VH-VL binders against Counting factor-associated protein A (cfaA). Designs and how they scored, part 4

Target 1, 212 residues: Counting factor-associated protein A (cfaA), of Dictyostelium discoideum (Social amoeba) (q54z64)
Amino acid sequence: QFISIQKYDFSGNCKNSSDSASSFEASSESAAICMQNDLLSGIVTNEGVCLIFNEVPTTFIISTKGDYIVRSIYDINDNNCQGGIIENKAIEIDECFVECADDYHGSTYLFSTETSLNYPSNTFMEISYNGECDGQWKTSFNYLQYYIVNKCNVAHEIETHTFSVGCNSTSSWVSEYAGEVCTVEPTVTTSYPIVDNCGDLDNSNFIDYCNI

## First folded at step 1 (VH-VL)

Design I06 (framework fv_izeltabart)
Fold by ESMFold2-Fast, scan of step 1:
Structure I06 (fold): chain C 212 residues (1-212), chain A 121 residues (1-121), chain B 111 residues (1-111)
Amino acid sequence: as target 1 above (212 residues)
Amino acid sequence: EVQLVESGGGLVKPGGSLRLSCAASGFTFSSYYMHWVRQAPGKGLEWVGEISSSGGSTNYNEKFKSRFTISLDNSKNTLYLQMGSLRAEDTAVYYCARERITMIRGYFDYWGQGTTVTVSS
Amino acid sequence: DIVMTQSPDSLAVSLGERATISCKASQSVSFSGTNYMNWYQQKPGQPPKLLIYDASNRATGIPARFSGSGSGTDFTLTISSLEPEDFATYYCQQRSNWPLTFGQGTKLEIK
C-alpha cells in the first residue's frame, strides 16, 4: 500500500484559523476544496520510508494508523530515522484540509492511500530509490514527487514569490517570479537535464521523468 | 460485539518454532492496527510488536525482531505471530490487542483471552 | 527504550479508602499538550482492560471514581473510594516512542 499526499492551490486567507492548529479544524466541506484543476504537486511513498527533503527541512516517516496517516518527525540531523521521535502528527485519510504558514498564505492538502498507482498526466516527476534504480520504477520505488507543469506554486522559502515547473523529454526547468502571480516574465529560469538512469550509487538514487 | 480469539499455543522445545493466530470478529478488521503483547507467569506485560491495518508496516520490540514475525490476512480477519528460535524465557501468555486510534497512537481497547506458550525440554 | 517505573509494587487498602498509584517515565512522554500514556487494569486469569487513555481521559464504561493526572515524566492513577471489584493489578503504558513499554505493575490488595 502506497500513501499519496496531494497539494492544491489555496486562494483564501488563513487569518481566521487557530494559531495552535497548523490546519483548520472545520468539518465543513465548503471550508476546504481539493479540485483536480487546482492540483499543484504531490508525493507518493511506501509506508515506513525515511524521507529527507530540502524543501521541508525535516526527517520523517509516514505510516497508516486506522483512519489516519501518521507523520513521525525526527531531528533534522537524523538522516536514517533511528533516533527519538520529536513529533507525531495524524492526518485524516481522504479529508481535504488547509494548512497555514501565516495569516495569509496556506496550502490545501489531501492525504490518501493507494493500492494501484495512476500517475497524473502533465507532470514532472522525481523518483527516489534506496539503492539501485529498478527497471520497473512505476511499481518499485521508495517515494516520488511530482509537479503539475505550468502551474503557479508559492515558493516555500519566500512565500511572496512564486514558481512554475516545465519539462520535455530532455530537460526540466523552474521559472521563478518575484510576485504572487506567474503571469509576468520570470525573474530567473534554471534548466536541468533529465536524469533517466541512476548515477553513482548512494543511499538513495534518483531518476527524472517528464510525463507529458 | 468485538471478539479476539487467540490459538496455536502449546508446549515447544527450546530452538523450536510456533505460529499463533488471533481470529477477529465484530468489527472491520482491515481498519485497525493490531498488536501482540505477552505476559510471563507472575510477571508484567511486555509489548512484542504491531502491524498496520494493510499489513504493509510492522514495528517490533528489538528483543523479538530477529526471531518473530507479525503478519495478517484481511480476507480471513486473522492476525499471526510466527515465533522462531524459541527460548525458555519466551514462556508466557500471548495476547492479541486492537489499537483504537484517535490522533497519532492509540490505546488497546479490546484484548483476546490469551494463548499459553510453554518452552521446556 | 523508555522505562516506566510504578510505585508501590503492591498496596493494601480498605474498602471505601482512596488509593494512589504512581508511574514515572525515564524520559518525557508528553509532547505539544498531549500525554502519550495509558492505564490498564488486570484481574487474575483475565486480559488487561483499558481504564484511562492519554493520562486523564476515562475509557467508555469506566466509573468516575477512577481518575488520571500528570504530565511529562510523572503520572498518577487515583481511585477515590475503593470497591470490591477494584482489587486488581494496574499497569501504566507509554505510547510516545517505539518500543511501547509498560510499567512493572501495582497490585492492589484488600487490607
Scores: ipSAE 0.000, ipTM 0.434, lowest interface PAE 17.7, mean pLDDT 78

Design I07 (framework fv_izeltabart)
Fold by ESMFold2-Fast, scan of step 1:
Structure I07 (fold): chain C 212 residues (1-212), chain A 123 residues (1-123), chain B 111 residues (1-111)
Amino acid sequence: as target 1 above (212 residues)
Amino acid sequence: EVQLVESGGGLVKPGGSLRLSCAASGFSFSSYAMHWVRQAPGKGLEWVGEIYPSGGSTNYNEKFKSRFTISLDNSKNTLYLQMGSLRAEDTAVYYCAKTPYSSSWYKGPFDYWGQGTTVTVSS
Amino acid sequence: DIVMTQSPDSLAVSLGERATISCKASQSVLYSSRNYMNWYQQKPGQPPKLLIYGASTRESGIPARFSGSGSGTDFTLTISSLEPEDFATYYCQQYYSTPFTFGQGTKLEIK
């Protein structure tokens, strides 16, 4: 089985009337909405694989325990997840929740299990392998990360900045915006060629795929 | 609005133990990752360790892992550093510090610091 | 462990002049287009105060004369026109990986 982690746009705020901002496992229940038209990005992986998420400098392992998906977090330099666990987080399967970066900024997440892969369309995808990129990425990958193209995303370390991802058959690009609006001209656009041969990124092999 | 106040420092003999406290106002420790950072007299800053609000998971600088323990009492909104087997080299001002984020997904700076409490290890 | 090395150890600058402080990381602290490093100011008898996070973002309430730049391993803190209250010790810090580490500090002194 596969584990799917989906990130959705969050239009509420994280500050409760009586309590502080919600933690990873607790959320403002009234603001938790996981509708497909609000999907921003996601990860698909197998259980027990040591992963590097490209938005944060950590490695992690995802596993299942009963009705929960457990994310065990390790230092970024522990590239095989054999050192000490920094944090364990248990997430209820198929329950939409908000994770808050601060009182006003957060993202909505859904953790689920899948018996067959159903890759979303209109995405830029990075597919990781344990060894050589064998050409059977849909059935033999290590993990897969995707972004819905042309959607506005919040940069978590800089909450006043946003970005969008685009791609075509030959290139991918990231457009960054100053502030919470992606409709003005981008401040910076960085372009990259689509990696069609097995690339090497931080102790993993990968290929890029524009799924348009 | 956010305030951190350390206490519990003092003079301790080598091999002794001491518990430092950090009291918060203006926010809840159940919502943010907390850190201890120390500074020896006339020296630079050294990270001691951290605690996350989710489940109280702790992580330490390896130098301190066997001798120091970080814990949280959410009902008192108080962070602790339990220090054992103290050495002269542990003489320092100890600060508690807050990040703006509650999750290891969102690593951030130390945005608020307490005034510090002084620990002197001497015979 | 990531070692943060600052230069110079001390710097004497006149009021109204520009000060530049450098920080070098022993490995890259750049991840997904973000630099996981911060700058702090510390005055004698006081705790450190966050000035800049993510290499270049000024913390709320910090005067515009403070700016940060750089990427990967090489970072710079610039004070464009020194004021009397700016004479302090400045520290860089990485928050890329644990243990989080600080530079040795740069003491800014009046010339």
Scores: ipSAE 0.238, ipTM 0.672, lowest interface PAE 4.4, mean pLDDT 81

Design I08 (framework fv_izeltabart)
Fold by ESMFold2-Fast, scan of step 1:
Structure I08 (fold): chain C 212 residues (1-212), chain A 121 residues (1-121), chain B 111 residues (1-111)
Amino acid sequence: as target 1 above (212 residues)
Amino acid sequence: EVQLVESGGGLVKPGGSLRLSCAASGFTFDSYAMHWVRQAPGKGLEWVGEISGSGGRTNYNEKFKSRFTISLDNSKNTLYLQMGSLRAEDTAVYYCARVSRGYYTSWFDPWGQGTTVTVSS
Amino acid sequence: DIVMTQSPDSLAVSLGERATISCKASQSVDYYGKSYMNWYQQKPGQPPKLLIYAASTRESGIPARFSGSGSGTDFTLTISSLEPEDFATYYCQQSYSSPLTFGQGTKLEIK
């Protein structure tokens, strides 16, 4: 069993949101909708894998309990989840919810479970192994992160900056914009070669895949 | 070429209001988030807030949220800071700044020359 | 709020000498292998000028004598050989989370 975490574009407001609301309950209060044409990025992972969430500065491990996925949260500097658990947060499976960075900006999320892997189309994917890559990256990986190519994404640090991702068989690139929409030439475009063979980077190996 | 020019500063009495302007030129104004940063005499820099290029989103340092409003007019390439209920501690040079981005990073470039607000009786 | 603390508050250095300025964040400003840290230079009566972004990347046009280093919570700005134009106040800034915050500044003075 795999856990799928999908991030969708959020078109609503977070005004009058409350810290007392649980993440999974926020969707009921905010009327969140997870439409496929608003999909921006996602993660597919096994239970028990130490993850760093792309849009939130947190380290966590996921498990399932009944109708919930439970995130066990660790210190943001704990890269291997060997320290003490700071918090456990429950998220209702198959329920859209909003996490707000401030009164005006948030992201919509959907947590689900899968018994078979689906590889999203029109994506740049980074596949992670815990140690040596075994060549079976489609079935034998730690977690897989993807971005829908040519979609405008909001970065977490400041609510009004955005980026888009592109790729081809030999390169990936990130174009970044100093505004809330990707409507002008980017301020910076950074290109990376496609890594299609595992190297050892601090006890973790990654390969890239352009799925277009 | 790329320029930000602030104006509207001056002497104002406590409890008064003042509107600062920042005129932008040399870039596509409605495509960048804009920020206000202030500096009290002899003190360090303090972030006031930001606004998206469309003007549809604002974010404030909580210290200013109830008294200050950031807005813009894309037809005039101009950013505004409306300041209300001014206090002596609001005396400062106010800078407008454009944000620039790298992958997972951001910084201020360019900055305007600043406009001075003095709140005194 | 992330508190940025610089040390020292002021530093007296002779021309041609090395100057080092430290900046400490109250929590990590690193995410996904990147540091959300910038350095600015400010001279009296002028706006701040960007020197270094992402902890260690020099802005275009900034002399090679300026360098930044560090990660997590501890960062350093180094000027390898001080020139007359370098006497100014230096500020670190985090762009990791709102509100954006600056250090209190380090004033570099002629010895």
Scores: ipSAE 0.006, ipTM 0.483, lowest interface PAE 11.4, mean pLDDT 79

Design I09 (framework fv_izeltabart)
Fold by ESMFold2-Fast, scan of step 1:
Structure I09 (fold): chain C 212 residues (1-212), chain A 120 residues (1-120), chain B 111 residues (1-111)
Amino acid sequence: as target 1 above (212 residues)
Amino acid sequence: EVQLVESGGGLVKPGGSLRLSCAASGFTFSTYAMHWVRQAPGKGLEWVGEISSSGGNTNYNEKFKSRFTISLDNSKNTLYLQMGSLRAEDTAVYYCARQKVGATYYFDYWGQGTTVTVSS
Amino acid sequence: DIVMTQSPDSLAVSLGERATISCKASQSVRYSGDSYMNWYQQKPGQPPKLLIYDASNRATGIPARFSGSGSGTDFTLTISSLEPEDFATYYCQQYGSWPYTFGQGTKLEIK
């Protein structure tokens, strides 16, 4: 079984916020909406697998319990989720909700489960393997993270910068814009090769995939 | 074995120019982004700029964008830094570094460095 | 530009002891859930070597005694039990905003 976490654009105001960990009751005019054309990015993982994500110094397992997806967080030095659980967080399956980082910025999320691997088109994907990177990532991946190409994302929690992601068969790029919207003139664009062979081959079980 | 070998450093007078080279071997050069990073004597590291694997896109630290140009030649597996209008404060060891690319950004291998001294 | 400030400038530690060094960013380097911050080790006369990327992930071949933690503006590099080869200068580096910037360095010395 697969767990899908999707992040959608939220253009409302988070008037009730200084808490970035909880789903909040947004104003009625900024109700939570998870519409396909507002999808920005997502993560797909196998249920019950020990995961390490960037920024978070802990490992965690995502599992299902009844009508909830539960994230169990383990200690920083635990490479396989065998230490004591520090925290459990439960999110209701198939319910759209808003998480606010501050009074002005938030994101809309949808947590769901699937019996088959499902991911959207027009995406740049980063795929983590568990074990050997053998080209059969659809049956052997640990997790994957995707960005919908050419969609505007907020780079900072206070609205100062935005970015968009793009890719083709040989390269990916991030375009950064000054201001709250992705204007036609990015201030910086950084390009990178598509890595489809586990990086430097010997030292990585990670690949890129441009799904356009 | 991954190797990055810088060359082209030396003594130059203020206002002069130098071109540094970084010869890559032991990996597929055309699949990595490349960076220049410098370090003044007894000081910390300072990022100079980057170039995409195709050579089509460059980004610079604003301090250098009018005086320095980064380029590469995939047929020679070589990265270049063209430095103009050199000043005493440009005295440093210049390193090239490769960037493992995709959604994750870090410098996984560095060259040994080449020394540039700007002095009258 | 984002200023990265390390503390202390130098630290004297005995073999087998725990060492911790701190890095503070003048503004958040956490964007869209990720902290865009790396740690490097440099020995005299040698180039820097990647230790930790994106705040907490150990680079390939780096011993488990090295760990990174923190997010946003406050970060820590920890060496759980010092080995002789660990005496070096350590640098933090952010890539959340251009230009990429490094801390001033923390020199780890034998006590």
Scores: ipSAE 0.000, ipTM 0.403, lowest interface PAE 18.9, mean pLDDT 78

Design I10 (framework fv_izeltabart)
Fold by ESMFold2-Fast, scan of step 1:
Structure I10 (fold): chain C 212 residues (1-212), chain A 125 residues (1-125), chain B 111 residues (1-111)
Amino acid sequence: as target 1 above (212 residues)
Amino acid sequence: EVQLVESGGGLVKPGGSLRLSCAASGFTFSSYGMHWVRQAPGKGLEWVGEISSYGGSTNYNEKFKSRFTISLDNSKNTLYLQMGSLRAEDTAVYYCARGHLRYYDYVSGSYFDYWGQGTTVTVSS
Amino acid sequence: DIVMTQSPDSLAVSLGERATISCKASQSVLSSGYSYMNWYQQKPGQPPKLLIYDASKRATGIPARFSGSGSGTDFTLTISSLEPEDFATYYCQQANSFPYTFGQGTKLEIK
């Protein structure tokens, strides 16, 4: 069983302008829309895997419970999820919702479960192995993360910072933009070789796959 | 905990070469872009250059591009700065610094969240 | 290259007072509505420490008395009530374009 986390473009604004008059507004969850054409990136993981993202504020394990996906959150420095659980967050399976952080641009998310491995085309994928790295990544990976190539992504934790990902058979690159949209001229473009053998990364069991 | 430890500094004559090392621990080294920043005695900070995760690409301050090379050895979790044709004006403390994580939500070193203690290079006759 | 100019070069202030440091860029560091501007603190014999990133966001663990503001070419770092540990040199840095450049530094001294 696989757990799929999909991140979609959010056209709203998480920074609410001051309003001198009180106004009613529906909750973000009821207004959220997850359209396939707005898909930006995603993660596919096996249940029970300890996921560590240094630019995501938590280390977590994902599991399922009834109609919910439960994210058990650990201290970011707990790299094997052996410490105490800080928080459990339950998210309804197949429920589109918006996540915002004060002044940051928001993102729309969809959590789902799959019995078979599914990932979209036109993507750059980074595939993680937890000590088992072989040619059968489709059956032996820890988790995989993908980005729809040439789509504008909003960086979490940096207000109005955006980026786009591209790749070809030999390299991947990320272009960063100082602003709300991916402008013609990126501020920074960083290139990486396509790593198609786990032995190329010491103390890191990742491979890259340009799925164009 | 994140640690960056520089080494390899010392006294060298003009025209000489030095290789600085930065040993990283407490994080997944291959997943971050890394930077070198220097500071001449009593002066401000000057960015030397960066290397992307995996060591796939480098960007330099043009002042150093022809004389300095940044590289890394993922098997040792170590960042290097190879300095050639050293001049008196290269006398400085050299810091290594951590940039942003590859992909997840950030990709470049738009700010430097962890720094090493620095290693001193003195170029004099 | 974008030249970053700080003012003043040094500032003498008393404990509990407010300190304000300015940073000016020779060219706009505003791109599509946002300014890539960072502030660092450095004490003698120590490496720099990140205080503020993206003009106004405090880095993890940085006390609330530190704040950043500004856009485009003019930026300010404010320390609302000086503590003994705040006497240091402060640097601004732009990350809008390569090469990344720093200001010359502002030394904060006890009066």
Scores: ipSAE 0.012, ipTM 0.465, lowest interface PAE 9.2, mean pLDDT 77

Design I11 (framework fv_izeltabart)
Fold by ESMFold2-Fast, scan of step 1:
Structure I11 (fold): chain C 212 residues (1-212), chain A 120 residues (1-120), chain B 111 residues (1-111)
Amino acid sequence: as target 1 above (212 residues)
Amino acid sequence: EVQLVESGGGLVKPGGSLRLSCAASGFTFSSYAMHWVRQAPGKGLEWVGEISSSGGSTNYNEKFKSRFTISLDNSKNTLYLQMGSLRAEDTAVYYCAKRGYYGSGKFDYWGQGTTVTVSS
Amino acid sequence: DIVMTQSPDSLAVSLGERATISCKASQSVLYDSNSYMNWYQQKPGQPPKLLIYWASTRESGIPARFSGSGSGTDFTLTISSLEPEDFATYYCQQYNNWPYTFGQGTKLEIK
């Protein structure tokens, strides 16, 4: 079983952000509400895998419990999730919830489960391994993260800034814009080579895949 | 606009106590871990501790663990640092810092700092 | 504790020149294929400003002349062509192990 986390564009406003909840325990709408907006990015992970890719400096396992997806958080010095659980954060499966950065910027998230690996096209993907890394990533990956190429994303750290991700067979890039929408000219574009063989670049246990 | 505003600093005698506050606005406070970082006059930065977005877990630099407590109130969008048994060496500017989004370990926004002076 | 050592303590450079700042960790700050290393700029009377995270990723809005490189224990911040606003103190910081630790700082001064 795979756990899918999808981030959708938020086309409204968060003017009453004090009443909006961004919590793994909050759910407000059905999955259909999220899916009316553009998909921007997402993660697919195997259940029960020890991961670090959400709110560093946390180490966590993501799993299912009844109607919930649960992120179990461990001490950051625990690199294999063998210590005690510090905190459990739960969100209802197939419920849409909102995260607001300010009165005007937000995102919607959907947590779901799948019995088969499913991921969208027109994506730049980063695929992580926990041990074995090879060309058969669909059967051996730890987790994967994707960005829909050429979609405008709000940079939560700087709410007035946006970014888009692109890729081709040899390179990926992030274009950053100093504004609420992606302008015709980015302020900064940073390019990286596609890492399609584990152990390249810094002995990293991951590969990149441009799924165009 | 993300804003972090520290308050509560001042002059205190050795052995005294102070509570610092950090009022947050412009982002969903309950979604991000928060940090306290200090800087003594003319010195570099020193991490004090952190608290999870829910307030359910805290971690400290061992130097401060027995004397300082970090807490937060999500209903008020406010982070706190309770300081006890203060020493002259605790004289510093104390910064509130927000963690970056998602998987990043960056401290993406900082407050202007509040000054704590410990002297007789 | 991981000790972060910056070199040099201060550096005098002219406008338009390249500046290179080194940061060395006493043990590896690599975890799960990521180097948990940040770079900050601080001007007198101001809080630190994030420049680079994950060793080499530029923060949104940071000019392209700033770049970070390295992994594990040895890291470098490079400013390719110094502008007047770049004269400040720069700090590296590891975020891999508790306690999180900063370098002692490198002060960039006009030559």
Scores: ipSAE 0.000, ipTM 0.419, lowest interface PAE 16.2, mean pLDDT 78

Design I12 (framework fv_izeltabart)
Fold by ESMFold2-Fast, scan of step 1:
Structure I12 (fold): chain C 212 residues (1-212), chain A 123 residues (1-123), chain B 111 residues (1-111)
Amino acid sequence: as target 1 above (212 residues)
Amino acid sequence: EVQLVESGGGLVKPGGSLRLSCAASGFTFSKYAMHWVRQAPGKGLEWVGEISWSGGSTNYNEKFKSRFTISLDNSKNTLYLQMGSLRAEDTAVYYCARSGPTVTRYYYYMDVWGQGTTVTVSS
Amino acid sequence: DIVMTQSPDSLAVSLGERATISCKASQSVTYSGHSYMNWYQQKPGQPPKLLIYDASNRATGIPARFSGSGSGTDFTLTISSLEPEDFATYYCQQSYNTPRTFGQGTKLEIK
């Protein structure tokens, strides 16, 4: 069984919310809508895997309990989830919710379970393995994170900045924009090769996949 | 304007400790890996270590691993280098630098650098 | 650790001439057709500036007279026609594995 976390674009009102910094917690009373046309990024993971990833500044393990997905949170510097659990947080399966980074910006999330591996097309994917991998990611991954290519993502931590992700068979790139929309010239574009064999570079257990 | 600004350098005695800070502005701080690189007077560049945007993954040059700690506060958009057991040979300009978006974890060329902060270790 | 060795340690050239700087890695820094090798320029009192990444890609704003080449263990930075602002110290750096190591530097001096 797989757990899917999907992040959708949200352009609604965050003024009534408590401030939250990308912690996967509902912090707005605004109506949440999880439309596939608004999908920006996502994570697919097996249960019990220690998650350390770009969207959330925390370390956690995910499991299921009844109608809930339970996130067990560890210290942010605990790279393998071997320390003490700081907190357990429950999220209702198949319920859209809004997390607000501030009064003006937020994201819509959906947590769900899948019996088969499911991921969208037109994505750049970063795929993690447990320890040394054998190169067969579709049957042996621990978790994966994807970005829908050429979609505009809002960066909440430093003013209102936006970014988009792109890839092809040999490279991936991230373009950053100095504004609230990705329609001006990017201020920075950073490119990287596609790494398709785990452990061959930087002792990492990650590989890349451009699903175009 | 994309900027990194270091602070916290100064004069310390051997065996002392010091914490350096690096403040980021004009870009998505939590999306990048961050580095500390030092340069002794008249010498070349020496990589100290790196940290992922989440603060969950750090890599160090073994030379510094037991004495230095890199940490990150995403809410303040600030990178830190905690330096302990300082020696005369730690006298250097310390730069912070940004490498690639963390969505791609395997590259690490440094495209944006701060102006550096000077650490002098002497009695 | 991957050791990066530059040659020469210093190079004296005249304005308008071509300058070539070599960098050798103690093991291959190429994976799947890409080379995790970068070049930086540093002037006195200033931080390093990225010139070339992935052995041959020119960084944003870098003039076309700068080019990089090579793969595996042997890499070259070329400046096709030196301008006054090019007299600086140049460093190669591998990002293939940790620790991320720099060459010792090559100082470009006016002849």
Scores: ipSAE 0.013, ipTM 0.541, lowest interface PAE 7.1, mean pLDDT 80

Design N03 (framework fv_nivolumab)
Fold by ESMFold2-Fast, scan of step 1:
Structure N03 (fold): chain C 212 residues (1-212), chain A 120 residues (1-120), chain B 107 residues (1-107)
Amino acid sequence: as target 1 above (212 residues)
Amino acid sequence: QVQLVESGGGVVQPGRSLRLDCKASGFTFRTYGMHWVRQAPGKGLEWVAVIWYDGSNTYYADSVKGRFTISRDNSKNTLFLQMNSLRAEDTAVYYCARGKYSYGTPFDYWGQGTLVTVSS
Amino acid sequence: EIVLTQSPATLSLSPGERATLSCRASQSVSRYLAWYQQKPGQAPRLLIYDASKRATGIPARFSGSGSGTDFTLTISSLEPEDFAVYYCQQYSNSPYTFGQGTKVEIK
């Protein structure tokens, strides 16, 4: 069983500034706004697998319990999730909710479970393996992360900056924009070759896939 | 403009405690993860600890785990490092640094550092 | 822990020359590699992140390249203010680790 986490563009107003304990306060309207046309990015992961994300300094297992997806968080140096659980965080399954970065900016999320691997078209995908990156990725990955090509995303490093992702069969790129819109010329565009097998980057634990 | 200002450094005896503060301004502090990084005299950089934007998770380098505690007060835009059971090898300039999680954690802004000397 | 090895330890060059600095990781860090510049008595300054993106305010003469285990920082034409120590850092896996540094000094 797979767990799907989808991030959508948020078109409403946040009533309070983001703090994790209160980040769900604006979610009362959110169930109406998880529309496929607003999808920005997502993650698909296996249930019960010890995950080490490059994007966060965390080690965790994702599982389901009743109507919730539960992240069990372990010490950062516990690479196999065999130690004590530091914290459990629960998110309601199939409930569209808003996480606010500040009073004006936020993102809408949907957590769901899937019995078969499903991912949208027009995406750039980064596919992760723990330990060995071998076999065909559809049957051997730990998690994958995708971005909808040419959608505008908010960069949290500098709140007035945004980015978009693009790809083709040989390369991927990230275009960064000054300001809150991706309609001006990008200030920086960074390109990477597509890594389509684990040997391409000397024992890389990631491969890339441009699904257009 | 974004600023991080460390304070609380000084000379302290082995086995004692010291608290470092880092005051942030010019950005929405409560939405960023924060790090402590240190540098011993004449040596390279060593990552020490991180705290998530909401204070819910903290992680430490093995060299300081069980002795140091990172914390934050989002209402005061302040990051803290409580250092207990100090050793001579903890002598270093301590920097606070701003990070983020969604695209990896490069440290885009650093404070000027505060010197901690553990000596009798 | 992922070990980052920088080479050379010291580069002795004159203004106007090209500097090429290497950083090699003990295992793949994908694209999650940053470069910092540090001058004596100052905090490190972010130059490059995600292997090849220039940070805000960084001159075009600085460029980064590489992926996986092999990374390069290039300064196309050294200016007097570029003589400093340079560190690479990976943020692919905890603990976050830095290279030992490359000192770029005036000949």
Scores: ipSAE 0.000, ipTM 0.453, lowest interface PAE 13.1, mean pLDDT 78

